# VHH binders against q9xw16: the designs that were tried, part 215

Target 1, 132 residues: q9xw16
Amino acid sequence: MSGWNAYIDTMTAAAPSIKRCAIVGAADGSVWARTEADNVFKASEEELKTFVALFNDVTQVPAKGADIEGVHYVVPRTEESLIFGKKENTGFFAVKTKSAVLIAVYEGPNEVAAQVRKAVESMQTYLNNAGY
Short names: E, the ipSAE of ESMFold2; O, the ipSAE of OpenDDE; V2, 0.75 times the mean of E and O plus 0.25 times the DockQ between their complexes.

## First folded at step 17 (VHH)

Design zf7 (framework vhh_6fv0_2; at its last look DockQ between E and O 0.69; V2 from the best seeds 0.00; counts 0 for: pae E 2.6 > 2)
Fold by OpenDDE, look of step 19:
Structure zf7 (fold): chain B 132 residues (1-132), chain A 120 residues (1-120)
Amino acid sequence: as target 1 above (132 residues)
Amino acid sequence: QVQLQESGGGLVQPGGSLRLSCAASGFTFDDYWMYWVRQAPEKGLEWVSTISSSGSRTYYKDSVKGRFTVSRDNAKNTLYLQMNSLKPEDAAQYYCATEESDVGWYPDYRGQGTQVTVSS
């Protein structure tokens, strides 16, 4: 396990509603770390490449939504380094750091979203400060 | 207490127009993003449009882009949705919604809605 797995553990520990999580390269969507075992993050390389490219122009994402692990999510709005989506009782938060994209897929009511966002954004801040 | 009241719905023919309004109270309206969502019979809640707190940023579902325009008057605590070139598939109960908690997520607070019917 790489050092990046520790960050996966940190995020999932901070937000128990996170079901799957990944850290991928912002440039190409390469997987640096991901949840495994019973909660395998299953996005394909091609999908991740497409996903991270969304950050090149986040303003276009809401119109089209975003796909993760073959699931299409509605994206009501975006921020410069944040894409989040919703599908029924599931959703995701994705944040961009200097070199990475952190993706957290969660399940639960909307109320859990705050905790998930906080966990992901906290990691975003940490990694940015660390130069990643 | 967050209160949202939609109005302006009605029956129109295909190609017609409606302007929806949403009166907001019980929260600092101009601090929060607002949303329009809709629900057609036997369908789930569907996102339609988003507008930022200042109104400077707007987003639309692809199927309504170019036909619908979201706007807001923060002085009046009112959200609007101008719907032009209406199609039968636009028929739904339309709701305005707010992200009062500012968690950056799909809104939970919405009004009772206003019915939009599109029929020849």
Scores: ipSAE 0.658, ipTM 0.838, lowest interface PAE 0.7, mean pLDDT 93
Fold by ESMFold2, look of step 19:
Structure zf7 (fold): chain B 132 residues (1-132), chain A 120 residues (1-120)
Amino acid sequence: as target 1 above (132 residues)
Amino acid sequence: QVQLQESGGGLVQPGGSLRLSCAASGFTFDDYWMYWVRQAPEKGLEWVSTISSSGSRTYYKDSVKGRFTVSRDNAKNTLYLQMNSLKPEDAAQYYCATEESDVGWYPDYRGQGTQVTVSS
């Protein structure tokens, strides 16, 4: 859907280090929008269903980490609506809204990670305020 | 300037215990999450444990959970790692670390480390 794709564009414009991102349904992991073309977000629906379920109890996530696009990430801590993971010079930030989970995969040093987090949290706030 | 100094490493037999300390200065220790990471020879940094700024939340890599305990004393600006039931795979240079941003286990600042050696 074209409307949800604008939110993908907003996040990638706010944090150019985002390589791939998606907006998925919090209940089932269904893809509402994602980066496409040369940077397609490749997670399967079954992988995304497992991933969004982590938000049911984020305190359990650090022990085993998380998988996105078949890549395993270390999750050193979580917050109630935030899971972030690291693998070498890459990582992800995922935030939950009322109805959705926003996922951004990035590459770069720690300074880049702060920019990515700000972009996804700004969109989280916007969607929550819009009822999503 | 941020300064972190690890101590307490040494040689132990499998099953032994060590307590690592990390003295912190040059920043407001109480405001920051702290991390323990380790590095075995010719390998990258591995996250071990995380503790919140107040000490109320702790997280552990699965392979050390139940054996290691992270703690902090904010009045003394000191971070600790109690390591029990040590295994050969725990041998590494251990670092305490903090970060300027909320970005995870490869933080911007770390000490010079303390060596833990586990041998039969």
Scores: ipSAE 0.378, ipTM 0.697, lowest interface PAE 2.6, mean pLDDT 87
Fold by ESMFold2-Fast, scan of step 17:
Structure zf7 (fold): chain B 132 residues (1-132), chain A 120 residues (1-120)
Amino acid sequence: as target 1 above (132 residues)
Amino acid sequence: QVQLQESGGGLVQPGGSLRLSCAASGFTFDDYWMYWVRQAPEKGLEWVSTISSSGSRTYYKDSVKGRFTVSRDNAKNTLYLQMNSLKPEDAAQYYCATEESDVGWYPDYRGQGTQVTVSS
């Protein structure tokens, strides 16, 4: 809620091609902050609970893909604390910190995706250093 | 500057096997993740398999898991896909791929592909 929205603003300012994003609890997928109004992040509580559980073993994700906001994404590879995927011109990056998962959905070509990844990973580093 | 050349496709009966090769040049092959992707007639590009730069991590689309094996020989700048128990659904043009921006399987670079046909 209050306070966590500042991190949403920081990420979207750093990568304007982020269409929707959220910061959710790593343990349960509870929403701490998300984009609102015309850019509201629409994932259900059950979907987010399922999504954050993917970080328990990211190596299983590529075979099945991942679902965000009812959209199924192909996830061709993962890293220890990073899940990302593509569906045509739409994609996402999700990173896990100590207590949170950051999810950013974007639209655009590969050079845009690189900027979004950098913004999300920078925030991951910042929050980990802050103890989250 | 990135050049990718696939080979090894052909016609097989259901249950048959093929080994695809991809010869890479124009970049430091052992620094890049590599992908196999395919495209069936009148269908979009479909991700099939991923292999890390060292070859230590591999990933597969669920429908090919256990039947396909991706590997690489960094000394030879060559990527491979061993395909066993081929099904009619596997018939497609197969491409090896890599990305300039390193953001996954939506490739900046693909070769010209090699055709895999599985007879009914």
Scores: ipSAE 0.580, ipTM 0.785, lowest interface PAE 1.5, mean pLDDT 87
ESMFold2 (binder alone), look of step 19: mean pLDDT 80; pTM 0.821

Design zf8 (framework vhh_6fv0_2)
Fold by ESMFold2-Fast, scan of step 17:
Structure zf8 (fold): chain B 132 residues (1-132), chain A 119 residues (1-119)
Amino acid sequence: as target 1 above (132 residues)
Amino acid sequence: QVQLQESGGGLVQPGGSLRLSCAASGFTFDDYWMYWVRQAPEKGLEWVSTISSSGSRTYYKDSVKGRFTVSRDNAKNTLYLQMNSLKPEDAAQYYCAAEDKEAGWEDYRGQGTQVTVSS
């Protein structure tokens, strides 16, 4: 967690439309860093463990959707290291790196979603290059 | 001008079949992931199925898996939804939609075609 908050700050600065986000361990969903205070990311340890396990076979995710912070999202498609979902005006992007999963929740139209996706994917690239 | 035009809806009895079509124009159809979405009376918009730009990958809502088949003909700029074993709960206005490549969610949606299931 020490120092990992700097990456949360970098993502939220790049995409202010991110409402809440977290960096969690890819193997177990353990929280490395998350947004706090009025932007606190409220997923439980058990929910995060279930969520990161979805990356073991992303092709099964669209049929059932995904749950984050007790909210069920429709997932219309996935990529090998990307799960994203939508529920009304709320959505998320989650990307897997070598050791981590980055999750960002946003609220707003497609223009907002596009900015959030770019920020998350840029951080994914950075962390992979850093060996994480 | 991006346009999507659905057709093929109608009245069918429970257990029946319908084939929906969506004619696309105004964009490079074979570059886009396409969706089928539906809206029943007094209900919200519901995602049904997804097909990749090449047609090699398809996804379905759990409740329609095994009954519905999405396909596309890129040479004809047409998307299809084959619906078998129709149930009363499948009655809805059906729309095709093109994905916003940056957002990963639907951008354009057609006018829709009505599917009614009754005895």
Scores: ipSAE 0.554, ipTM 0.781, lowest interface PAE 1.5, mean pLDDT 87

Design zf9 (framework vhh_6fv0_2; at its last look DockQ between E and O 0.80; V2 from the best seeds 0.77)
Fold by ESMFold2-Fast, scan of step 17:
Structure zf9 (fold): chain B 132 residues (1-132), chain A 119 residues (1-119)
Amino acid sequence: as target 1 above (132 residues)
Amino acid sequence: QVQLQESGGGLVQPGGSLRLSCAASGFTFDDYWMYWVRQAPEKGLEWVSTISSSGSRTYYKDSVKGRFTVSRDNAKNTLYLQMNSLKPEDAAQYYCAAEEKDVGWPDYRGQGTQVTVSS
């Protein structure tokens, strides 16, 4: 959906260190919007369905970690409506809203990760306030 | 200014127990999420456990769940890792680590304490 692509553009403009991102349905992992072309977000629908189901109980995620784009991430902790992980110099933030899950994959140290977290959480707040 | 000093490592037989301690200074310890991470020979740095600032929430790597227990004493600025039923694969340099930037990974690490498991 073209309308949802505007939110992808807003997040990547706010944190240029986001390498790839997507907005998916919270119930089924269906893709609403994602980065494309040279920065295409490469998760399959089945992987995304499995991933969004992790939000049913985030406390169980750290023991097993999480998979995004075929990459296994260590998830040392979670927060309510937030799953975030690390793999060497790469990482991700995934936040749940009422109807959506926003996923952003980044590359860089903790200073970079902090900027990405801020951008993703700002969008989470915006979408929740808009009823999504 | 963050300083972390581990102790309690040593040589133990398979099935044995060790208790690691980490003395923290130079920061407000009770505001920080704390971590135990380890590095075995020929391996990368591996996350082991996480504990919230109050100690109310703990997380563990699947392979240590039920055998290791992380805890903290905020009045003493000390982090602990109780390790039971130790296996050869647990042999590693163990580091305590502190998270400042709220990104789910620590910013600071101590010098570590060596754990050796042999028969």
Scores: ipSAE 0.817, ipTM 0.905, lowest interface PAE 0.6, mean pLDDT 92
Fold by OpenDDE, look of step 18:
Structure zf9 (fold): chain B 132 residues (1-132), chain A 119 residues (1-119)
Amino acid sequence: as target 1 above (132 residues)
Amino acid sequence: QVQLQESGGGLVQPGGSLRLSCAASGFTFDDYWMYWVRQAPEKGLEWVSTISSSGSRTYYKDSVKGRFTVSRDNAKNTLYLQMNSLKPEDAAQYYCAAEEKDVGWPDYRGQGTQVTVSS
């Protein structure tokens, strides 16, 4: 297990409603770690390149939404380093660190979504403090 | 108890205008992000617009951008949606909604107000 895989495990353990999760390069969308096996994160490199570029201007994301793993999510609002979307009983949280983007796709109501946000933002803080 | 009451809906011709209002009570209105969402018959709930607690930030779905304007009066605990240049595809039950859990999606909504756009 790589060091980045350990962070995937930490997030998924902190929020059981996370179905799939990935850590990608903020510059190019390259995958550093992701959930695998039965919960493989399936976004393509091209899609991830487009996704991470959304952080260049998060204010424009709500108008168009965001796509992850071929699924289109509505994005009613954004924050400076946070893009989060919703589709029916699913959603995602994506946070940007100094060098990475953490993406967590979850299933469940807003109650469990809140737990997911806490998990990814906690990891965001940790990685930022670590210089990543 | 959170209460939201929408009003201002009605029947208009294409190109017409409506102004929706939402009276809020039972919570600290000025602490909440507020939303407008809508639902047309046999369609799912559709996000329309979002406004921050202070009103300084607003967001719109692409299809209503430039035509709809969300605003709020925190002193009156009221949310507004000015709808101009209405189109038939805008016809729906419109709901105001409040976001409580900071997850980028609202939690509470009212009974709604009907907007109909005739041909």
Scores: ipSAE 0.877, ipTM 0.938, lowest interface PAE 0.5, mean pLDDT 95
Fold by ESMFold2, look of step 18:
Structure zf9 (fold): chain B 132 residues (1-132), chain A 119 residues (1-119)
Amino acid sequence: as target 1 above (132 residues)
Amino acid sequence: QVQLQESGGGLVQPGGSLRLSCAASGFTFDDYWMYWVRQAPEKGLEWVSTISSSGSRTYYKDSVKGRFTVSRDNAKNTLYLQMNSLKPEDAAQYYCAAEEKDVGWPDYRGQGTQVTVSS
């Protein structure tokens, strides 16, 4: 499917522990698609602009962590195209593609978190191969 | 069976130093990212530092950066935390942890070691 909402559906189906997610522009954080209705991804435009800018130097992120949906997360380490954060029994994974950032918010232990990471990285690979 | 045993805690004055050790067994230590976390009476579990499996990459919480140094000796299966310029805020039970599933630290896996900083 060619609609951005279809990619949201693909990720949430691949990892049911994803509670909310979004696809945003890597340059400015503009929302291309997000979970809606009962599972609205609630990050503000200003928060998303700040968040995607973290990918400009991921090595500085662990010192202070990251905020998504008004929630502060510890970021214990990063990779060049991956930022993940933890807070209690919840967390997020964010991956960067050529032009977008995929953000998934989940609840669950590390086994569940690994499934979420796999789902978003699989989509990252797909979108990169498609030129996004 | 994974085993982690922390040691090296104690009582120090503000500005003092301690070196924590974490002896690891029951897994291939040099395949794992390792973490230091701590738990203080007035705070929940708090991430402190991360070190890559080879030791080439390290990360620190902002409040300890420049004062704490994480290191590892993969030949001895041992993780270390050198803590300098200790502050009362650093007082906590310190735990080491191995990264699980490439998604961060699990629950602490030992008794931990107590660091007390008193004036």
Scores: ipSAE 0.642, ipTM 0.823, lowest interface PAE 1.2, mean pLDDT 90
ESMFold2 (binder alone), look of step 18: mean pLDDT 81; pTM 0.814

## First folded at step 18 (VHH)

Design sw1 (framework vhh_gocatamig_d2; at its last look DockQ between E and O 0.01; V2 from the best seeds 0.00; counts 0 for: pae E 15.6 > 2, unsure alone 62.8 < 65, placed apart)
Fold by ESMFold2, look of step 18:
Structure sw1 (fold): chain B 132 residues (1-132), chain A 120 residues (1-120)
Amino acid sequence: as target 1 above (132 residues)
Amino acid sequence: EVQLVESGGGLVQPGGSLTLSCAASGFTFDDYALAWYRQAPGKKRELVAGIGSGGDTVYMDSVKGRFTISRDNAKNSVYLQMNSLRAEDTAVYYCAAPKEPPEGSGSDYWGQGTLVTVSS
């Protein structure tokens, strides 16, 4: 069993409004782990390669928006290692670590989104401290 | 109090032009991406154009080359210049500033909309 699945479980337990999430390689978008079964994270590796490349220059992302799982999101603003996307009552947070990008797709009001952000940033800090 | 107020809608002939304006207040305008959405009768609301805090733009395919989004941070305003208008551009147009957490506990910031009708 892949140990990366434990990190998926940790994030979804910390923020139950996360409907789908993934850990992907920052260089190429390769999937290290993702939600499966009833909540399959269904982005293709080609789509993920395009998505992680957004972190090469986050300042251009708000004008373009971002696509995940074939869904287009408006990106209100970015931070050096974080992209936040919104579409009506759904959204995503993506954070970059040394080697990976963590992606969490959620549904719910903005209060729920703050808890999702905290969950992914906590994992970002953990993985960075572990050298990932 | 956060407000987005659209103006500039109206009745226009096919092939004509119209400029929509959106005046914003109650938040740090320079930090937000701004967008125009539209909703035609019987259709889902759709993104028309977006502009980032740094000025980069995105457009839906059907409006590329005809519509131009711009922003004036000194006036806290975002604009949509609409040229070569077609009947299918008829819709209520909304200005939006999607919120990032943890700033909001409600929906994204939206205006009340301005009606654009393209008809002979």
Scores: ipSAE 0.000, ipTM 0.169, lowest interface PAE 15.6, mean pLDDT 81
Fold by OpenDDE, look of step 18:
Structure sw1 (fold): chain B 132 residues (1-132), chain A 120 residues (1-120)
Amino acid sequence: as target 1 above (132 residues)
Amino acid sequence: EVQLVESGGGLVQPGGSLTLSCAASGFTFDDYALAWYRQAPGKKRELVAGIGSGGDTVYMDSVKGRFTISRDNAKNSVYLQMNSLRAEDTAVYYCAAPKEPPEGSGSDYWGQGTLVTVSS
């Protein structure tokens, strides 16, 4: 097993509201690890390529939103290495590391978002210090 | 050749403590993050704790406040102090170092593992 798969499990365990999760290459959107089985992360290669490119200029993302798994999300705000999206009772947090993008799609009320963010940012910090 | 050798596993009672050690060689230790994983019977391998080259740490939620990961660069070693052990902590614990991308996307470097059994 790759350590990348274990990272997925760590994030999903830390935030049970995460329904699907993926770790992809920041350069090309290639999937390094993802949730599978009943919670398979379904974003296409082309979609992920487009998504990771959003981090080239996050300031423009709120104006146009972001698409993940064929779903369009409103992006209320961004940070340098973070894109936050919402759609009804769902949303996503995407954080960028040196070489990867972590994507967590969650479902639930707004109150669950903080836990999801903490989970992905904790992993972000670790991976950055790992050189990734 | 990269080598990771775990030690310190054993049988311990609930509420007990145990310290795992991992001796690393074959790579520039100071530049790499190190991590402890565990795999219980019939379960997936999971990240327990990680420590970056800069010293930042990450923990799985269920071990926060109980486990502490640390490293000694002079000894090329990483440690896992486990306190307040529970039955659900029973697993084979592995020391690991991530490979550089894109090679790291496939697998990490793993030790042979050390068995921790928490039982009355």
Scores: ipSAE 0.120, ipTM 0.565, lowest interface PAE 2.6, mean pLDDT 89
ESMFold2 (binder alone), look of step 18: mean pLDDT 78; pTM 0.785

Design sw2 (framework vhh_gocatamig_d2; at its last look DockQ between E and O 0.43; V2 from the best seeds 0.00; counts 0 for: pae E 12.2 > 2)
Fold by ESMFold2, look of step 18:
Structure sw2 (fold): chain B 132 residues (1-132), chain A 120 residues (1-120)
Amino acid sequence: as target 1 above (132 residues)
Amino acid sequence: EVQLVESGGGLVQPGGSLTLSCAASGFTFDDSALAWYRQAPGKKRELVAGIGSGGSTVYMDSVKGRFTISRDNAKNSVYLQMNSLRAEDTAVYYCAASKEPPEGYGFDYWGQGTLVTVSS
């Protein structure tokens, strides 16, 4: 648990527009680490189990949308291991590694979304190379 | 050149119906999110309804059950069916489109708007 919190800190430092984020198990949505304190990531176990299962066939996700923390997002498109969700001035990026799903919820103009994506993809690459 | 062209606005009585249409060109429509926003005088522009590339939808609370967003990829068009119209729905309605990742993650393209007036 303690070691995974460092990865949360790394992502939030790389993209300050991230308001909340989490690392969850790809198989079951179990929370390995998340933002805490004033920015607690509050997705339920049921919600996270449903959410990570979306990666079993990302091509179906644009039709369903996605829910995180009780918020329903439109999913404009997906990539092999990435889901992008959007609602109003907020959004999320989620990426899958071998063992985990990294979720970052952000707020801000279009320019910050690219920074958020880069932060989660950099961590995705690192964890994949480490066997996670 | 990206274009979004709205039509179908007009004057309607409370309880009436209108269908707004938006014809799109100059971008990959099938892979884009589309939305309708509205702006009443003196108010900020607000999301009315959104539809993802695969058909998922989002509605603002006050229009749920009354408005339906849809898309026709063959015609590069997005529609807003507006039923049970109320005076509060009076606004200029804008069609908007989101660029595909990684280039865009907000609604970057906007139409010029079509006026809907609900008046008894």
Scores: ipSAE 0.005, ipTM 0.275, lowest interface PAE 12.2, mean pLDDT 84
Fold by OpenDDE, look of step 18:
Structure sw2 (fold): chain B 132 residues (1-132), chain A 120 residues (1-120)
Amino acid sequence: as target 1 above (132 residues)
Amino acid sequence: EVQLVESGGGLVQPGGSLTLSCAASGFTFDDSALAWYRQAPGKKRELVAGIGSGGSTVYMDSVKGRFTISRDNAKNSVYLQMNSLRAEDTAVYYCAASKEPPEGYGFDYWGQGTLVTVSS
């Protein structure tokens, strides 16, 4: 899955506030690629399985929030293929493609969130056009 | 100008009830998520309850079954009904509202807060 690692690099380069990032299977939460080393994405596949299932009904997510890497995030609202959450100076963006879910966990003031969203949505568009 | 104005705080005995209100203005209320936070002395501000634009709700575990968040879009208001109050509920309670993307992705508007003291 070396090609997927390149997409991780692309997203993290596009938004420096992204601390950890992963590309997982939309069907089962299997990890296709993730940040490693000092910025290792720590979510288990069991957790990710639960997380990707949130996209089955995104309208219910704001009612319960979302958990990533054992951290609970408030989810103010959702879109059809987008879930984002916030916790103090951290947050996440998760977007769904045809076959994958891209997850980016970021740290910084609220102003950095827009850049993170742009990064993951750009990748979302690219992957969708590529059939993934 | 965005304004969030809390009211309803005060002194109450353990087991008592209070209803907090927050009147909002200066932004698109109907599309915003709303929340109540609280901050006790020496502690970090924490989310107590949240309500989405569609009315879905979330609560911190310690207030589940005791607190109820609700909204009235016609009045641009959000409420927190607090029942069975405990000493540990003592805090300044803040009303919060979300901005619409891309301007915000969390709770970015805050009120001045209202003090709730639960004491015998």
Scores: ipSAE 0.064, ipTM 0.480, lowest interface PAE 3.1, mean pLDDT 91
ESMFold2 (binder alone), look of step 18: mean pLDDT 81; pTM 0.818

Design sy1 (framework vhh_6fv0_2; at its last look DockQ between E and O 0.88; V2 from the best seeds 0.00; counts 0 for: pae O 3.1 > 2)
Fold by OpenDDE, look of step 18:
Parts: structure tokens; sequence; C-alpha cells
Structure sy1 (fold): chain B 132 residues (1-132), chain A 119 residues (1-119)
């Protein structure tokens, strides 16, 4: 187990509605950790490379949406270090740290989104403070 | 040099309690969220619990929720794991850990401390 896997487990424990989760390199989309077994995060490296590049200009993302694991999500809005999307009763939150992107895919009603966001942003804050 | 040293393991009966400690050195302990992992025989390393830098948030594996409590004393550079209502399936080598800095994978861990729960 990588130490980063523990942070995957931490986020999923904080927000049970998270179905799949990954921590990837912000520069290249390389996977540092991800959910596995029955909840394998299935995005390819090529897809992740494209995804993390969205953070280079988040202002354009709402017009295009975002793809994760071959699924297209509508992106209502973005922030400098936050991209989130929705599709029916599913969605994702992606936050950027100094060197990483944290991605959480969730399933549930809109009410669960707040908990998912809190989970990934808490991890974002910690990793930033730690220099990651 | 980053060093972690676990202690407090031992043999207990089902339903018993143990308190594990982890002495940290070689880094600014208070700057890192710390976690416990364990490895049972013929099983892989699994996450048990995480505590944030200031101790404001704690997270647990579902199977240990309500039974285990993670805490820390940053003044003493020490991490703790209070384990109550121990079950045979909790038997494992327990490690405290922190991740390696990106982009490296892995973590720093100590030698671990053995927890045995008799059946």
Amino acid sequence: as target 1 above (132 residues)
Amino acid sequence: QVQLQESGGGLVQPGGSLRLSCAASGFTFSDYSMYWVRQAPEKGLEWVSTITTGGGSTYYKDSVKGRFTVSRDNAKNTLYLQMNSLKPEDAAQYYCARPLPPPRSGDYRGQGTQVTVSS
C-alpha cells in the first residue's frame, strides 16, 4: 500500500457517497492512488492527462464539460482549483493542489454533494499545507 | 531521518483493549496527518485510521468504527490508537505511517507492533 492510498480511504470514509476516487499528478495525470477492487477508478492515463490539463484554463471547462472514466459530465461552473460536474444522480469533484489533482466520483441526490466537496477540499487543504 | 516506532501491541482476549503508541522523529510531526495501517497474515496492508494535523478530524475503516480511536499529542510527537472491543479479525501487525512526498509512492512506517487476539 502506498501512503497515498490511505488518503483515498480517508476521503471515502469522510463521504460514503464517493464511489470511486483517485489522486493523480497535476502535471501529467499519473495515478498516485485510486480506489480498487469493486470500486476501481477506471480512467485511463491518457484521459487523466487530458483532465488535469483542464486546470490550465478552467474558464473554458463549463462550455465543454468534462470526461471521467468515459462519462461526460456537465460542468455548471469552475473555480481556480475546483472542477465539478453532474450527470443525473452522479457527479464528481476535482480539486487541484500544488502537485496533485484529487478526483472523487459520487452517486446520490444533490444533498450528498456538499459532503463530497468537503471531503476533497479538506484533503486539498491538508496536502497544500504539507507542500504537496 | 524520518523515524517511526510503534509500541503497545500484545496478546488480548476477544473483547479486550490495547493502546498503541507511535513515536515520531526526523520530521515536523504536527505538519502531517498520520494514519494507522495493519497487515494480517496472508493479507495485504490495509488502512485503519487517519487523524489530521491538528487532530480536528478523524477517520476510520468501517470495521473498526466505534471501537478504535485515533489521537495524537503533537507536543510529544506521538500518535495513538486506542483499540477497544478487539476481535480476532483485528489481529495484525500495526504500523503508523505518513506518505512519501510526490511523486514518489509509498510511505514511512516503523517496524510495527504485533496485535494478537485469541479465539
Scores: ipSAE 0.034, ipTM 0.475, lowest interface PAE 3.1, mean pLDDT 91
Fold by ESMFold2, look of step 18:
Structure sy1 (fold): chain B 132 residues (1-132), chain A 119 residues (1-119)
Amino acid sequence: as target 1 above (132 residues)
Amino acid sequence: QVQLQESGGGLVQPGGSLRLSCAASGFTFSDYSMYWVRQAPEKGLEWVSTITTGGGSTYYKDSVKGRFTVSRDNAKNTLYLQMNSLKPEDAAQYYCARPLPPPRSGDYRGQGTQVTVSS
């Protein structure tokens, strides 16, 4: 499927360690696009609504952690528009734009985390510049 | 109104080359990352390539990497896809595109241009 899913494909091409990825509305967690088929991003609408609300005060997130797809992640740190979560050999980066939250779940050692972060931040910058 | 018009398709032999063009109007072309998608008759739309607003980064589906090159000329509001070493599986209707505004699904695209690869 084309449309916003082309931007999902763009991010997964930029960082192959991304296993699941989504672009969701920042206000309500509504799904604009996500990975599908064998690697479906399976978070529910209610879970996504809770997740995007974490960006209302990222300073509270390290103490509580974060849940995505029913999995609990430790959040070692946050930045103004970025949440990094970690669980064993998996992790996620989530970044907020004006209208959206980008979520990328990856597998692999910490050495690949920088590639994942760069892919989501590049899309974040583009979406912000385009008014999203 | 957003308008996109693809051209440059045709019939080629396996191993041949084609260069597709996409003329854009009705929006600020340089503000958007643009992409190519394709559709074969028995298949759904398939993402092929994306190029960033200034052309600084390009991304490709694995099966076309090394054979296809996406580019753009922002002064001419034109997107290109150079296709080399064409294979029968590349035969499809090719579209240049950008997404519809969220939350709408789908994209702005033109009528497409047909690429046929015969052996």
Scores: ipSAE 0.658, ipTM 0.864, lowest interface PAE 1.6, mean pLDDT 91
ESMFold2 (binder alone), look of step 18: mean pLDDT 84; pTM 0.830

